Miniprotein binders against Peptidase M20 domain-containing protein C757.05c. Designs and how they scored, part 24

Target 1, 375 residues: Peptidase M20 domain-containing protein C757.05c, of Schizosaccharomyces pombe (o74916)
Amino acid sequence: GPLNFGYLSWGQHSILEQDSVQLISHQSLLPAGDNLISLHKSLVEIESLGGNEVNVSDFLKSYLESKGLTVELQRVSSNPTVRDNVYAYLGSQRNTKVVLTSHIDTVNPFLPYYIEGDKIHGRGSCDAKSSVAAQIFAMLELMSEGKVQEGDLSLLFVVGEEIDGIGMKTVANKLNADWEVAIFGEPTENKLGVGHKGNFRFDVYAHGKACHSGYPQEGFSAIEFLLRQCVKLMDTDLPKSKLLGPSTINIGTIEGGAAANILAAEAKAEVFIRVAEDIETIRDIAEDLFDTEHSEIKVIQYSPPQYLDYDIPGMDTVVLAYATDIPYLSDRKMKIYLFGPGSIREAHGPNEYVTFSQLFEGLNGYKRMVMYNLR
Short names: E, the ipSAE of ESMFold2; O, the ipSAE of OpenDDE; V2, 0.75 times the mean of E and O plus 0.25 times the DockQ between their complexes.

## First folded at step 10 (miniprotein)

Design k14
Fold by ESMFold2-Fast, scan of step 10:
Order: C-alpha cells, then sequence, then structure tokens
Structure k14 (fold): chain B 375 residues (1-375), chain A 93 residues (1-93)
C-alpha cells in the first residue's frame, strides 16, 4: 500500500531555541521590537490556502498600516470568499519606480509552523511567505535608514498564483499602477533567476481501422501511425536558447489498441515540451506532424518562455524550471527580476521549510536589488 | 553540424537570441525562411542573423537566400558582412 509521511509534534521545539534564533536577527530591524522571524511566523501561522486568503490579506493591511504605509486592498473576487490583493506604498504616490511582489496563497494541505534546528517548517514557509516577509522588512529597513521616499518603492502581494494567477491577472487589468522595475519573490535559493522555459502540452488522438493483423491491408493501425509521428517529433531539432539551453520533448503517455492480433482503431499520446525559444515555431512543427488526415491535436497548455533581468553585480544566477506570475506583466516595458529565499524543491511537499540564514540573506538581497535600481 | 545559424531580434522590449544547427544548407534555408516570416509578423523592426559554415560557397548561397527572404518580408535595409567562416546579415525596416 502507499506509505504515509508523518509530521513532527508541535512540542518538539523549545522556546529557547526559537528565542536564540531571534537573538541573531539583523540589528537594523524596527524600533517596535518586530523582527523578520516573528513576521514570517505570523504569516505562516495564518492559513491562506488558494481561495481562502482573506485572513492573510487583512493581517497584511493592518500590519503595513501600523508601519506607516498607505495600503489598498484590491478586490479580486467576493464569492464564495472575499479575495484581495494587497498594495502598499509611501504617502499618496501610487506609482513607484520599484515594486516588490510575491504571492500570499499556498498549496494544499495546510502544514503547521515549527522549528527544527536551522529549519523553519510550515506550509508557505518557503513558497512564498519567506519572500513576503523578506520583502516587507527590506522596505521597512530602507524606510528607517532614510533610503526610500514617496514614489521609490511599493509592495504588492497577490492571491491565487498557485492555481490560475487570478490575483496578478487582476493587477495587470485593473490596478492602474505603473512601475519601472518589478522584483518577484519565489524560492530561488537567493539567486537571480535568468529565465524559465515555457510549456507546450498537447494530446494527440490518432484514428485507424481495426482488422485482422494477418491482413493489414484491410485496415490502418492508429498505434503504428502515432508511434511513427512521435519518433519524427523526437528526431526533430527544436529551437534552443543560449541562456536556457535546449527545448525538451517528453512523450508522457502512449496508449491504444485492443489485442496483439488486431490493428488498433484508436491511439492517444500525451506530449509535454519544455520550450526554450520560439513556442510558435514548435507549435507549427507539432501541427505538421499531428494535425493530419489520421490524427488531431488538443492543446492543453501554451505558455512562452520568460526571460528576466539579472544585471545586479555580485549576485549569483540560476535557470528555473517552474511557472510564476511574471507572464501577466511581461508585455510591460519594465525590468523584471525573480529572487527569493529557499528552494522550490522543498515547496509543495510534506516537509516544506526555509532556513533562518536564507531568510536573512533574502532580506539583504532585496535591499541590494532595490538600492541598485534606485541608483 | 555543417551550418550554424544565430538569429537576434527584439520583441516586447527584450532581446531574443535563437541558435540552430543543421546538417545541410537546404534544411537551414527552409527553416530560417519559416522563422523569418514569424519574426516579421511579430513586428520586429531589426533582425540580425549570423551564419557559420566551413564551406565558403554554401555560406555565400545561404547569405543571398536569407537576404532575399528578408527583402520579400519588407525589410528595406539588408546589409551583409563577411568575416572568415561567418556571415552577419542585419535587416532593418
Amino acid sequence: as target 1 above (375 residues)
Amino acid sequence: DKVEIEVTYEYNGRTRTYEYYFETPEKAIRFIKMLLRRIAKRGAKEVTITVTSEDPEELERLAEEIKEALEKLGYKSVEITVEGNKVTITAKE
């Protein structure tokens, strides 16, 4: 039978261990006694599974207003539950040169907050409440240091990234705020994302005519046809990117037929291409091979590759293999960065975590990125 | 691969660079003509193509075929620069 993963008890971590970690917090943190770790804890302890983000949005509005920021809740939906994006800035200037942005929704199931050694566990502790906490403290520290003024920097936290991007879609269409630079938070191990491949997923349905396999001239094999076309696809040179590498082809499933002695009347394949360059050319290649007299394509996903800015001196870079909200802002003439604490490999699983050092490095990284773009 | 082609153009404010490798000049020409039609439809005002081949006769033929394709797509300035085993073709609307 399937194995189930266990989770650690709430009582396994001492208050002294938590206090010791908080004592190593950055000394430039706010006069109110708040710190990066306590904000991150508050965010993680508020359940914000996709569709149920209202409590975290309300918390962020109150918290950011308490720190002297002007805060707007942008209504994304009201039924069945209220869903709001959070937009915060200094004074009355809604348009800022730089925006720090992350999503506040998490994937199912909710996992409780707990600390084990250097690791902070909990759903969203890595993806993406680590980025949210670090971005907020970057702004708060830059404010306390007198390094940002009205019109320089804003915070944008969106709902619904993990399912359909509804939060950022609503921003793109209805927020009516402009930026020259957007810094997206996602787990990148505190490295600048250079870009990520696009996704082209489609199903192929092949049609034949069943007959006795000893007399194949009386019919047409859907399996033989589909297999030959799939081999042609796999032998095709696809566009590659100097930055992102090659496009990759995966025939994820192939099925059909009834018996070894009967020509197959029907066959199906599921194809997933990770697109490095030129999704339109790749689609034309697929249509030439699979939109035929004997077969048809059903497109399931069609997302172009994304290229990002990574021109910040002294910061490491990484190529990413996951989807973000960046495509919804990609038609705007602005710089777009992707950077955040933690590893995407630890996200979505039963043992999601971020480390204390990754949170502080993330905070310092966002401060560096903001100051570079305000130079 | 006998022929290497690099294509650079700007789309939505970002520079895009594509690299392709072909065993024959005939495959290279067919593919690049298709790609250039798509680039033109996207509204790219400037396109730079670099062709690398160890065969000087094929390099010259590839350059002329690409120039003709660009001119037919409405690029009014098409300049060719030859340096050793490479040809750079710059097209502007």
Scores: ipSAE 0.006, ipTM 0.332, lowest interface PAE 10.5, mean pLDDT 84

Design k15
Fold by ESMFold2-Fast, scan of step 10:
Structure k15 (fold): chain B 375 residues (1-375), chain A 93 residues (1-93)
Amino acid sequence: as target 1 above (375 residues)
Amino acid sequence: DKVEIEVTYEWNGKTRTYEYYFETPEKAIRFIKMLLRRIAKRGAKEVTITVTSEDPEELERLAEEIKEALEKLGYKSVEITVEGNKVTITAKE
């Protein structure tokens, strides 16, 4: 069927769409970065496992400068390897109304680039080099169309999202650039994220008194106590969000005791709550149940839910179950969107992929989001 | 755990003590600022915070951040006592 480089012809028969995908994959043999697919291929083929992002940062600097953008490398660390965030904009105005941002690090292990049917495989092909490539071409196309000028739009690509957020933390503290709108790229299946749940992880340690199980009045079972308190937690209605849904409770591990015929002196549970709303109230509930004369609570992780902007007409929405770099910028007065091609369900696994249609749809989505916020 | 924080205050006629353990000082700072806002909203007139860390520079940074947060929340007296790897901060309305 007809080759529509940049966007697939929507509304075409599926056989013609597959034929177009094959023609587009032939175009990826052009020099790196001359089109969306070849840029995506170049990015995926450069290994950028967390901690080893130097080569992809250097590639992005050279590529974006070749397209007429001003590019800054922000040093995040120098040891054991050089790690740089990439910040790009038009002319000399560092502050822009809108920033398109995504991470350039990937999780272990590295997976090679290959195409199978409509799927583009490789580590980071989905999470998040799909977003990086789509965001870059959104800017390049808007520039060529005369729709953005100095001060309108910038690109920010950060290291270390998959480990500790060090890249975005460094942006928050030291980049000294301001935006009114940030559009974060992550695999959302090209839907606007309405928010994501927070994380409350804690361990509970229960204390009893060992004795012969035939004479339980001589002791106190840590296991029995802990089980009953865990049941009370599971039966408790936790605060829920109209947008994010219910908070969820998982007792991930439970252990204790020495033998079937001995009352348990000690017991432990690991609890993970995905927080939809009001993390402080959820913590108070947990502390009421587990901060007792027979038990204590140890908090391991405590991060509140994030609520996002999704006010763009005609775009579908989704509730997300994963964490992002958004919390590091959440104290700033700005609109924050989360949107990107691919599915998080395919990320981090051995068969990570993004489709050709998802990449082109993502590009269109970013262009639409930018233009809406510049209206 | 590199940072331990203990917070004591009176609420609903009961003295409550909460212990927190953090892998990083950044997590500790973020959490304690949120907790102190909740405690202040509950009307606690006196709050005692104990921070334990094996890193003296980190301990100093945490103490400064906590003191500033308490002052912003309206506590007029904030006293800091240093004892080895431990800092105790007592705030009063």
Scores: ipSAE 0.005, ipTM 0.179, lowest interface PAE 11.5, mean pLDDT 84

Design k16
Fold by ESMFold2-Fast, scan of step 10:
Structure k16 (fold): chain B 375 residues (1-375), chain A 93 residues (1-93)
Amino acid sequence: as target 1 above (375 residues)
Amino acid sequence: DKVEIEVTYERNGWTRTYEYYFETPEKAIRFIKMLLRRIAKRGAKEVTITVTSEDPEELERLAEEIKEALEKLGYKSVEITVEGNKVTITAKE
């Protein structure tokens, strides 16, 4: 159908056109042609499941160049499929005071674009192509209004947020661009995020000596040792943040042993801590309990909690329970904001959506945040 | 009974207040000593610690232990204020 080649290739006029009277009737400011809703539709209709983002990156490069921006594609990987981050700015000045940034990958499965009432459905319609579209139009409108110039504002769209953060990791290590302020787009219901908990995931391997369970003095139970250490961890009061709430401990799996009548020679636990504050102190606690003569710890994930800037006058705030790409830039001396249209509660589900109102409120929010930081 | 401890210090240009809850004084003291070492290592020049407990004897003991830890970490001025079931300890270089 017409949604195949014409809507998926930016070289086709249909990709930039509004093709539905329904879209116009829902918003009084929607003329025929290129607008926020048409851009959002084009982005959502381009499948960009994690690992297969090439078509949306190529679309963004062509689209943003057509609007007068200088655009760079940063190669993240080429095998099995090409994956590129998109970095766009005015003129030749790569470093800008403010960057607007969002991810362009989505989670499985792909869901088609459709409208029902005030809701725009589709995979990525909320998380995070709503933020992408709103950030692009914030840039375009501020350019049109003469409020930004070379060196003021850039756009950064990254791959792989939903899987392993590889896009933003590549930015952090290899893009060689600096900013004073980063505004991250994610579904925050158009409220400023005050922060989100960190992740500390580790595996514990306990070592004992097998023997007949009727003669436990001849051996050492890896299971008994591991259980007792895990209980000590669960009994430990971890740092609590006024902004983020308590840290939480989850022993996700525990396994070991061979039979009920044999002391266990080996045992393993997988531990996941959602960190509200002071990941270093929590790591010391874990190492004290699990890096012993009878056990070792293997760190799988170590991401500190993120405390964000939320000093924009007149904007509501929210505490977030989900992780973002922010940790990859958190060691830089910059202000970091998190803000975007839609609700994370509707993301990743079978009925993912963003509303028309949320999309326009998001656009206006990004414009306010950019102008505040350029004051 | 549960011991509540609030620690306030400046970190990366932001003043932060953290709440910690402990079932036993022994857990509280071990944790706080570790935390204070990290705060001092980060270069915090002023730290405010508030301890809340329904046990006055426990409250006095915790305040004394915290003061000693702060003094060992190089804070030259350690002031203690008692008000009801709460003790506030302010430490300065």
Scores: ipSAE 0.000, ipTM 0.261, lowest interface PAE 12.1, mean pLDDT 83

Design k17 (from h01 with T44I T84I T86V)
Fold by ESMFold2-Fast, scan of step 10:
Parts: structure tokens; C-alpha cells; sequence
Structure k17 (fold): chain B 375 residues (1-375), chain A 89 residues (1-89)
């Protein structure tokens, strides 16, 4: 069951609202008077919209140091604002067998922390400060139980996942720390991710020659050319994976032209393909269709599908339809898990939340995953 | 999924799953053209289906596509609900 969660009544919103702060301060978790729910609240109340993570990084450094951990701030950028990844471990051994990792940035707009029923609302309450809080308390409880020592477990919290992955890219290239196992936190409804699709995002620019639409032989329509090539792409059958499902094609935007009576001199489309299998062949298809005498392609994102480890006994599995920071570490010879409290379906929206039970179950899940990999 | 295709070329194996044999054939013909363009001297294709008639049709169409692309040796082996096609040169 969840730790002390059964004390809360779904039908007693006024009691939950009145007593939740007192409940949080009186929960008997190690460390006493500083618990999973109060840490999660502190994290959510600190605004950390992408690019403005400095305050949450500074908070985490102070908090983790107060718990006896060695903490490093890895500078990602300093202009216009300071942006730091947080890396924490026991003693002096920077390389650990297992790392628990999550992102600390959130998407716009900021939403205030509040509790209603069994739900904890706020921007980042689910994605991904639920994972951050649960991973921290997994480490703290394992420490207090004498189950982890120097070299066993570390914590890594990164900036910029929701924008461009700059935090984890900086880890991959410059942190100079190695692990045998990485456990990534994201909202997976406390199920082990089996994998996620890759991303192939590109822009197409088509070029024509404007002329009177009544005399089309005197020009060339960029719009007509682009539309015909986009239809050919949409009619292309892409491979389907039993684990990851089908590859999908989305023409997200299309624009061009000046007026109905003028052949279009320019047109642009933005294309996003979620890749289940064989990204190289899909790129060849796109280049054949869009890298022509009448058009050019600009690749924005190119990341292959990811297959994950899910071999932990007794834990449910799930196929995920969203991208993570995992690709930046995928070239390393390590086991990679993806697991965390909350639902991605509730993330990024105006009513983002995680439940008390999901948060405590997430903590227990991370402890289980760590101990399994330290067996 | 109705049809499973495994393709091995240039030291790598790729797995594909299709809802219909028609979709499988359209995709594999396109893929084989690209494989040939990449200079693959040997291609191994494994087709899995629970329908023996569709397996036979898929094998014939794949063989025809490989021969048209210049593979001089195309060997077909039937193994239960699978057909293994080995194309060389």
C-alpha cells in the first residue's frame, strides 16, 4: 500500500485542503519532518520553466548537501541565465553502478501548487518533479537502511529536456562520469517503458516562379509541387514495430503563395515523423521526395527509436509515444530503464497533476529497481 | 499483425510488421531498390505469415523484385510458416 496515503479521503476535499500541510509536516518518513510530499511541494513551487532552472538547481544542491551527499553543479550555460545540471553521490566516488536521472525544467506556462482530493496540481508536479522527488527519497531511504554505499548509486538532474536536450547533451559530452545502469524518470504511470519511437523532424522549402494563374505555362507553382510531394510521402507505407507500433507521418504546417490568381513562388512545410523502425530508409525517402531541383530539405531532428530494459520481476510494462533524453546516452554500454509516477496525458496541459498514491508507488518502484540492479 | 518481414543486409538485420500482404509488398519493393543502391551483394529476407497462400505470393513477388534489381542467385527455402529468401550478387 501507499505510505500514510490511506489517511486521505477522496470525498473530503475540505479536510484534505485544511490538513494537507499539517499532514505533510507530521508524516513519519525518513528523514523525519522532511518527507517525499514536502520535497515535491518545494520543487513544484519553484518555477523552473525551460531556460530558468537556476533556482531549482540551487535548491537541489543545498537540499542534497544537507542530507550528506556530495553535489556537483555542471554548468550548461550562463547567458542570459545560469543553467546547471545537478549530480549527487556518496563520498568521493563519481562513477556509480546505478544512476537515477530526471529533468528539472518544465513547459510554459507556470501553474501554482495546490491539492484537491488525492491530486497534487502544479506545473511539473507530474512532468517531471514527481520523478525527481521520488528518486531523491529512494536514495535517502536506501541510505538510511544501509542498503547503498559509495559507488552504488547517484542522482542526476538535468536542464533543458523540454526544449532541446542541452542538459543531457552536456552530460553525455562533458560530465565524465560512467554508470552501468541508468533509470530515467518520466510519467509512465509507474510502469516500465519498453521503448519509444524515434523523431525525424525536417522542413521543406519549395521554389517556383510566379506568373498569372491564367498562363501557368509561364511559371511553376511551388505550392502545387510541395503538395504533390507531401501526398507521395503520406501514401508511403512505413514499417510497423510490434513493440513500438506504427511509424506516423505528420505534415504539421504548410504555407506559401501570395494570392489566388498568382502561381506561388515559394512554399514551406514542416514535417514530423515518429519512427518505429529504420530511420535511415525513412530519411532516404524524404530526401528523394524533397531534396530536388525545385526544393530543399533542412533536417531539424534525427533520432532513432529506443529500446529499453524492462526485465524487473513483477513490474508492469508500457509502450511510450513520447521522446525522452535517453537517446543522448544510448551509445553507452549500459542498461537503461524508464519509469515514473503520473501520466503523460496529464502533462503539459492546464490541469497537470500527480496523485499521492502514484508518488509513493513511484518511490517504492525506484527503490525496487535500484536494489534489483545492485543484487 | 498479419505479415512479418526480416531483412538482413550489410551486416544488419531489420524487422518489419505489416497489417496486410499488400502493404508488405509495396514497402519491401521500395526497400529492396534502396538496398541495391547501397551496393548490398547479399540480402536475406525472412517472411512469416500464418497464411500459406499469402506466403507463396509474397515469396514470388520478392523474388521477382530481387531478380529485376540484378541479383543473379535467388534461393527460396520454406520452413513451416516462414519463407527464407537468399539473394546474391
Amino acid sequence: as target 1 above (375 residues)
Amino acid sequence: DKVEIEVTYNGRTYEYYFETPEKAIRFIKMLLRRIAKRGAKEVIITVTSEDPEELERLAEEIKEALEKLGYKSVEITVEGNKVIIVAKE
Scores: ipSAE 0.000, ipTM 0.408, lowest interface PAE 10.9, mean pLDDT 85

Design k18 (from h01 with L55A V74I V78I)
Fold by ESMFold2-Fast, scan of step 10:
Structure k18 (fold): chain B 375 residues (1-375), chain A 89 residues (1-89)
Amino acid sequence: as target 1 above (375 residues)
Amino acid sequence: DKVEIEVTYNGRTYEYYFETPEKAIRFIKMLLRRIAKRGAKEVTITVTSEDPEEAERLAEEIKEALEKLGYKSIEITIEGNKVTITAKE
């Protein structure tokens, strides 16, 4: 039959003619996600604390499909709660030259969405739903402008970054999609990240032979051996980075022995090195000092420094002090950028926010980065 | 491993393996500065590479670094892919 659109505006009372009910009804008539700001609002209003991301993943699937994208939900876990990564692209070509990627989980506690002046407050408004919204609209605007085709650009939104990286680990091991360029979203104040130091954490176990301390020739002190090797490590000039500075060594704990008058049979140290460059050489140094006839090492964490691409003309750069999901893709032969709206200094706190101008600048930045890499 | 380096000082030998000559020379220059600060009077460095010409280039750079650190007697012995540098105050 004929459409009755005349009934929507016909008569003495319309939805927009009421007092405070008019305001509420008018707001409820605004479609979610019609622009950058309304999409960002929809994302922030959906609680997605680490471990409970199901509602934001489901929202993103429906939203992106409504915009003509092919969307996959990659199951990360199903017990106790379903957790899905979201992967979206044009048509049927799963491999794209460029991927825009951000995490969709947030830290505790949830904070409600509200606007005060030029600031948009809420948990995840900055970290990292600002990046998510800006990346989505970069894709949508480039599609509308005819600047991207099937195989050019995809979107990847992952769970669990703020806890253990489980979302991106699942991508790295099981998504089976390849890219030449990845653009990671995080609060960088719309500046290109140049890199961050790696982590090399290991335990040292030293073995000696107990004896009376008055006759030390009859034994071997595990404590004396361990102390001397730790001093050699602390005195060693480790590989340095022009961009990231020096590697740093911390002996976090040291323990051993039984009594002052007994040579120590056992000793242990926990060592944490922040790696600026060449983690393999630093490991060789550690093994030379601690993998001996009197000691062994147990590697707890071994992640190389991340040097990022920052070759986009006219964009400012920044050195980062925080960790990202980038290490899980660092073994791939691809360019990796880190860029996003907002400041990490405002993230995780009680007053988390992003500004309107930062969101629009972020959108323009992502469009610029994508087009540069498709040139 | 494309480059192997052995460093001997104060009666002990340390072995290092590098994928590139650039990594090798960067590391050894840093290590030699530390050794010199500790007052080691003699140091021996052996460089082994699959490319003899590369081993000779690395040995020359190591010699220059040793000279700058105050070692006055530097002897170089070449045996195919292996170059040994002995430096004394």
Scores: ipSAE 0.000, ipTM 0.167, lowest interface PAE 12.8, mean pLDDT 84

Design k19
Fold by ESMFold2-Fast, scan of step 10:
Structure k19 (fold): chain B 375 residues (1-375), chain A 92 residues (1-92)
Amino acid sequence: as target 1 above (375 residues)
Amino acid sequence: SEEDKVEIEVTYNGRTYEYYFETPEKAIRFIKMLLRRIAKRGAKEVTITVTSEDPEELERLAEEIKEALEKLGYKSVEITVEGNKVTITAKE
């Protein structure tokens, strides 16, 4: 069906107009988990630093079961502490058309929950428990409204995103559930992520033979060799994307040699390529140029570009500069969206927060995205 | 700042890659290199779509790509033409 754009906009204005200390105090009197704000508070108050997520996983299982959902805990690890992903759906149908997914771990250090004006502070209040709370209430409201049935929608909350992606890796390899659409929650300021370029960073070490520069036939210049290969790289046409633009090459540093009158025995360059398309072919090009008799390549970073779906009418878009769990599911045949309340600029810092209006806009955004994909 | 004149899409192993070039010469040099690498990775089927507003350049690019694929061991190479677009499907 068509999405109600006016509802999302008016919801925000209603919250802002009534966003006062008195209203905040009144909202805090509601039982934990009975509305978006109280659920968000409960999640933020449960410490879930990467590696120690057991209490928030257990809370989510109990909470979601209390709302009539079937819930599975997927064991990721048992030592030194139990770590579980949470997978929830209606009835007995494990495969759903749409999954809403976010991570439940946070970065160090833990920061306490508190409200100051329109801002809700706490570790994970923005990244990513804002998305978790908004996604849960999107499902609960759609259930209450009779708009989703068994097989339509599921929730997937994973551990370990901020460290090594172990939660989503375990989903990819062992959950054995399939979806046509995945909606990932991360702070995108409630805009649809379109994608970001990949990173290919490597060091080149070139080896020559020192000799008197007046008799260059007696040696081999590592500097001359490295410069010529770098020029060949810079003259190479790399893949580019209509969406993300061209791949770019930067020779960030170049160094070597001992003196102007001595052929250089050693030289080094640091190379950074922003990859718009086809990282594997770009790596092959680099290895052909720099993995030679006279040089070796050391790969420092190898991250492919991410391309996302953003085809939802009336929603703003944004190009993102941060890593997510999306790469672990990117080989599956499904639509992938990235959307969530809050700003990544406020995440990981000492003053992490999300606003009341951002939480409600996020909730409405997830409802809109789900209904569009179930149309 | 220069306008792109040639678009090439390559599909293999369920993935589609897009490439844009200022000249057909740049396009063919790159695609011949890419096809060698695709063949080394054991891709049994490759689909290449070339888009150009110049019909003579489009025909030449398609022919050179077909020759490169055949040289790499793809036994079946089929070409279909749709306006300013040529699709080349190669199978071992």
Scores: ipSAE 0.005, ipTM 0.438, lowest interface PAE 10.1, mean pLDDT 85

## First folded at step 11 (miniprotein)

Design w01 (from h01 with E22R M30I; at its last look DockQ between E and O 0.60; V2 from the best seeds 0.00; counts 0 for: pae E 7.8 > 1.5)
Fold by ESMFold2, look of step 11:
Parts: structure tokens; sequence; C-alpha cells
Structure w01 (fold): chain B 375 residues (1-375), chain A 89 residues (1-89)
């Protein structure tokens, strides 16, 4: 048949608008055949914007089966699109000691795959197809080295993480597989995530009785009440987390009143607390201050802090932003780690990339984490 | 002087860190009222502080708070820079 050029999947016209010698040289220098880089390329070139993951799921099923793994597709939804999680393991033992897991959807918009110097660009090249590729090759290399057997290790790739978390929610409710250790892949700059603070956002609506300000005994000022309660909140000693740092309180907005010569009949504040520990007690504190005869509270956001395992010697740690999928499994009796290549700072933007070094360091990190937990 | 507190009740353990003993006392009293309102029959509090005088004062204040909340058996165990308070209804 006809001669096939590997760069046809990313567009002939784009090549003409770039340094053809350097770009072609980098393409021709990429390892041929089936390796970490070629798998990563295949994954990134498959568009898997949230809600449109079927092609990447089908690719993973075929790819992983070709490597000798048993693969289950878990149907998450069929309408408007087919969306399948991917669960893979050796042999017939669906329960494994360790699971490597990440998500296969990406944020909008799609960005084409290309290489620039040591950077691999494309939508999902960092978040989170870098983790997916590295996790797969961690398993394949450990299998080839004779270091993992049936029952030791599985792979779990979920849809919808960037949108609604439906993939991992479906896993938690319906996959019916048990693990002792889960290693989640997200961009952590190849550091162990120790966790992230929770979020408690609420509005306070204070109520008073309007009257002329010259006769304040005839009314009740909502603004004065709200200000005093907000000061009490800001002066409240909230706990710190050794791992996550202090809880913080932000009174983001405050408003009220009709005019300077009228006691305020209404006032409102918007409050955002970054929670280090014990969101339930912090909520009790807020309710004691603001759920009174003179005010009520409306909860806007209520997500507890997430704490993770980080007990692997010699690995650096980092405090990260909230990871949506982990909470779906956090009530299980298991160790939970978070680790992956690249930086979230650039991951959702218009210039997403991961470097070759970050990918290979991620691969080695996953192998290390798996072996530590199989001991 | 920094204070670390670990609280166990209803099969779950929480860890807290405070910049000063006064901050720790204020928060733990709020927490203990919450625990009592939720009907916990047993609670264990471990307090760690490098200041032995403040550690003793914290332990006594926690014990007093637990007794006021209706816990009838409140025992204190001291080990170095740690105090464990165990309360039962």
Amino acid sequence: as target 1 above (375 residues)
Amino acid sequence: DKVEIEVTYNGRTYEYYFETPRKAIRFIKILLRRIAKRGAKEVTITVTSEDPEELERLAEEIKEALEKLGYKSVEITVEGNKVTITAKE
C-alpha cells in the first residue's frame, strides 16, 4: 500500500506553518513502535472533551487487551452519548491490592498534538492523559519485569472528571471491585499530594427595622448587627491542619441599607471559608453566629477538606487544590494517593503541555508507588 | 505555644492544630458541645504541648467541660508532653 506519514493525524497545513525541519526532526526522533511516548500521542490525538469520551474508551479497551489484560467497559451513560469507564486487570481477579486510576476526559476546547522542543502540546497532554499513559506503562513494565501478578494491580480510567464526576461516582456505586490502595493521577508536578482544604461558602441575610437615624431606639440596624457578627466570625480561632495549613475566613462582600439617615432594614454578606479541618464544627460556629432571630444563613458551597496518604519515602509532597473524584472513594478502608506529571497551572489553558522528562519521571514514580504498596 | 489535639468519637479520629493554648481551649469547648449533642457515649482527647503548665491547664479545662456536658467517667493519663483524656457517659 501507499507510504504512510505519521504526522497526517495533526494536519499537513499546520506543519507548513511551523519550522518544518525542526518539527519533522522531532517527529522522526520519537521512539518508534509501542512505547510511553507513542501511547501518550495516541491518547492526546483522540478528542475526549467531557461528554465525548467514547473513542478514547474504545481505544483503551483495544490497546490494553492487546497487552494481555482483561478489560471491562463500565457504561456510565448512553444518551446523548456513550460514555464508558475502563477497568483493566490481569486474569480473572477483579479485586486487586492496588489500583492506578485517572480520568480520560479533557476540558474545552480541543488543542492539536504537536511537539515543540522538549514540550508535548495538546489538550489533555498534561491533564490527565500524561497520568493515564504513565500509569499504563508502569503496569506494563512491572508485568514485564515479573514484579506484579494477578490480584496485585489494576487500571481504572474514568469519564467526566472535568465536568460532573459521573465516572467515578458510577465506579463507587456499581463497579463492585475492591482495592486496598488507590493511586489517583492528576498534575502534581510529580509530587505526592497531601490533600487540599475544603470550601465553605455561605450568604448571610440580616434583617432589621427601618427608622429615622435620629431616633435609633425606634428600630434595629441590620448593618450594625451583621458587622458585629462578622467581626466575631473573623476573631474565631479556627483549627490548623499540620498538612494543609490554617483555615482562613474571607468576608468577600458586604452590603445593605437604603440611605445614611435610615437605619438599615436589610444587610447581606458573602463569606468564604477555606477549611483545614472539621467543616461540620465550622458550620456549627457559623450557624450559631448567623442563624438567629435577626439573620439566616444560605449555604452555597460545602465541601470538606481532603487528606491523602503520602508515606512513600523520598518523594516530595505538595498541598493541592480540591480533587473532585477522590471524595467518591474516601469513605472506603483504603490508602489513597494523588500523583502525576505536569503542572495544573497550565493544564486547563490555551497552551497545555507536558515535557518528556515529566512523563518519564511520572512513569518511574508510579512504579515506585506500586512497588512500595505491594511490599 | 503550639497545641496539637486528637479527638476520637463514634469510630472516627480528627486532628487539630492551634497556635496557642487559649485558641485550643476555645475551639475544643465548641467541639465537645457538638460531640455531646450528637450523643457520643465515649470520647478520647489527646493533647500535645511542649509547655507542661499549659498542658496541665488544658487537661483540667477539658475534663471540667466534659463533666459539665454529662460525662460521668472522665480520666486523665499523662505521658511526657501528651495528655489523654477519656470520657464515658
Scores: ipSAE 0.012, ipTM 0.538, lowest interface PAE 7.8, mean pLDDT 86
Fold by OpenDDE base, look of step 11:
Structure w01 (fold): chain B 375 residues (1-375), chain A 89 residues (1-89)
Amino acid sequence: as target 1 above (375 residues)
Amino acid sequence: DKVEIEVTYNGRTYEYYFETPRKAIRFIKILLRRIAKRGAKEVTITVTSEDPEELERLAEEIKEALEKLGYKSVEITVEGNKVTITAKE
């Protein structure tokens, strides 16, 4: 008879109590009153596309004045619209040891404010109205704590960072305020930027002669020329920076020609080099390749790499691959930090967001940075 | 990085890092042509490498490149894993 092997009843191992993840009721994060989240919301809900920042600068003036700050509007331009930088400080001391600075303009398109779980969405929610809000609250909290006095700390919010840096250029040339330390607010995942790569953006236009592809000797392909020159660029051994890593080349667009049976009369590429070192030499390489009998180069952006201060103990560091307004103030003998909530990877995207935790961490980061530089 | 190169000309110093001597020398030859085109009267190049044979080879290739560009006084100084090349018109 078949031996009935009795299945040994393996014992009731106690179901480990699922730690009740306290659903932090999202309702409690809806700011009843004037707080970091409500300020951030107010900033994000105001459209401030580059060139149309008037509403956010006027809001900031009124808000900061209501907090007992002295506020200056620095006129950048008046046509077609009023564009004002916002400079705020305690009392009458325009020169301060530390300035917290960020931009109040945003890229296109405007995106509405909304909350999804722990994410705050909207255009500028991450880049850079998160930094703006956190910087403001860092100052306000430090003031309330009695840790900041007249001459210690100011706020500077600029227009047109996302376009041409005209806001910060106007600061550099006309604001006539001095600082020992500038803390720039950009999405750095709440890490200290050790530096950022420079931007060398250029368009290449190649010119050829169309002919029937069966008789290629009667024409000149702009596409073939452009491709061969692009390969030479990509095959160029660009140096690394020890701090910033490698220079990188992106051929972001390529277009041209009319049909497969015709040599292309015209071709275009849009190129972006993230520059770790020696932008002048990289430009010269590009000009040699693309300023020719058969092509022209149009420089779109030319910003050198920046090396930053990161000497604050116990803060993580990061290398950044994007440019900022920092170059416009780099000639000043001051410390320059780059720090802010959110990720640049979420910036400019259709789903741009910052988390509640990132905002509060950003606030605490700015407070820490200010206090470190005031000691 | 296997090769570090510091270049000083026209009162500016640049630091370059390369994974290979081949990458280093290709870039430096481009740079030197630019420096010469910019009318730099004096160029100082410091090469650092953990490989002495590569260091010597790089120094000679740089010297030859400078001489071909019209620099007449090219001096090489070796200090451990560091070679300094000074060139004058």
Scores: ipSAE 0.289, ipTM 0.754, lowest interface PAE 1.5, mean pLDDT 89
ESMFold2 (binder alone), look of step 11: mean pLDDT 84; pTM 0.832

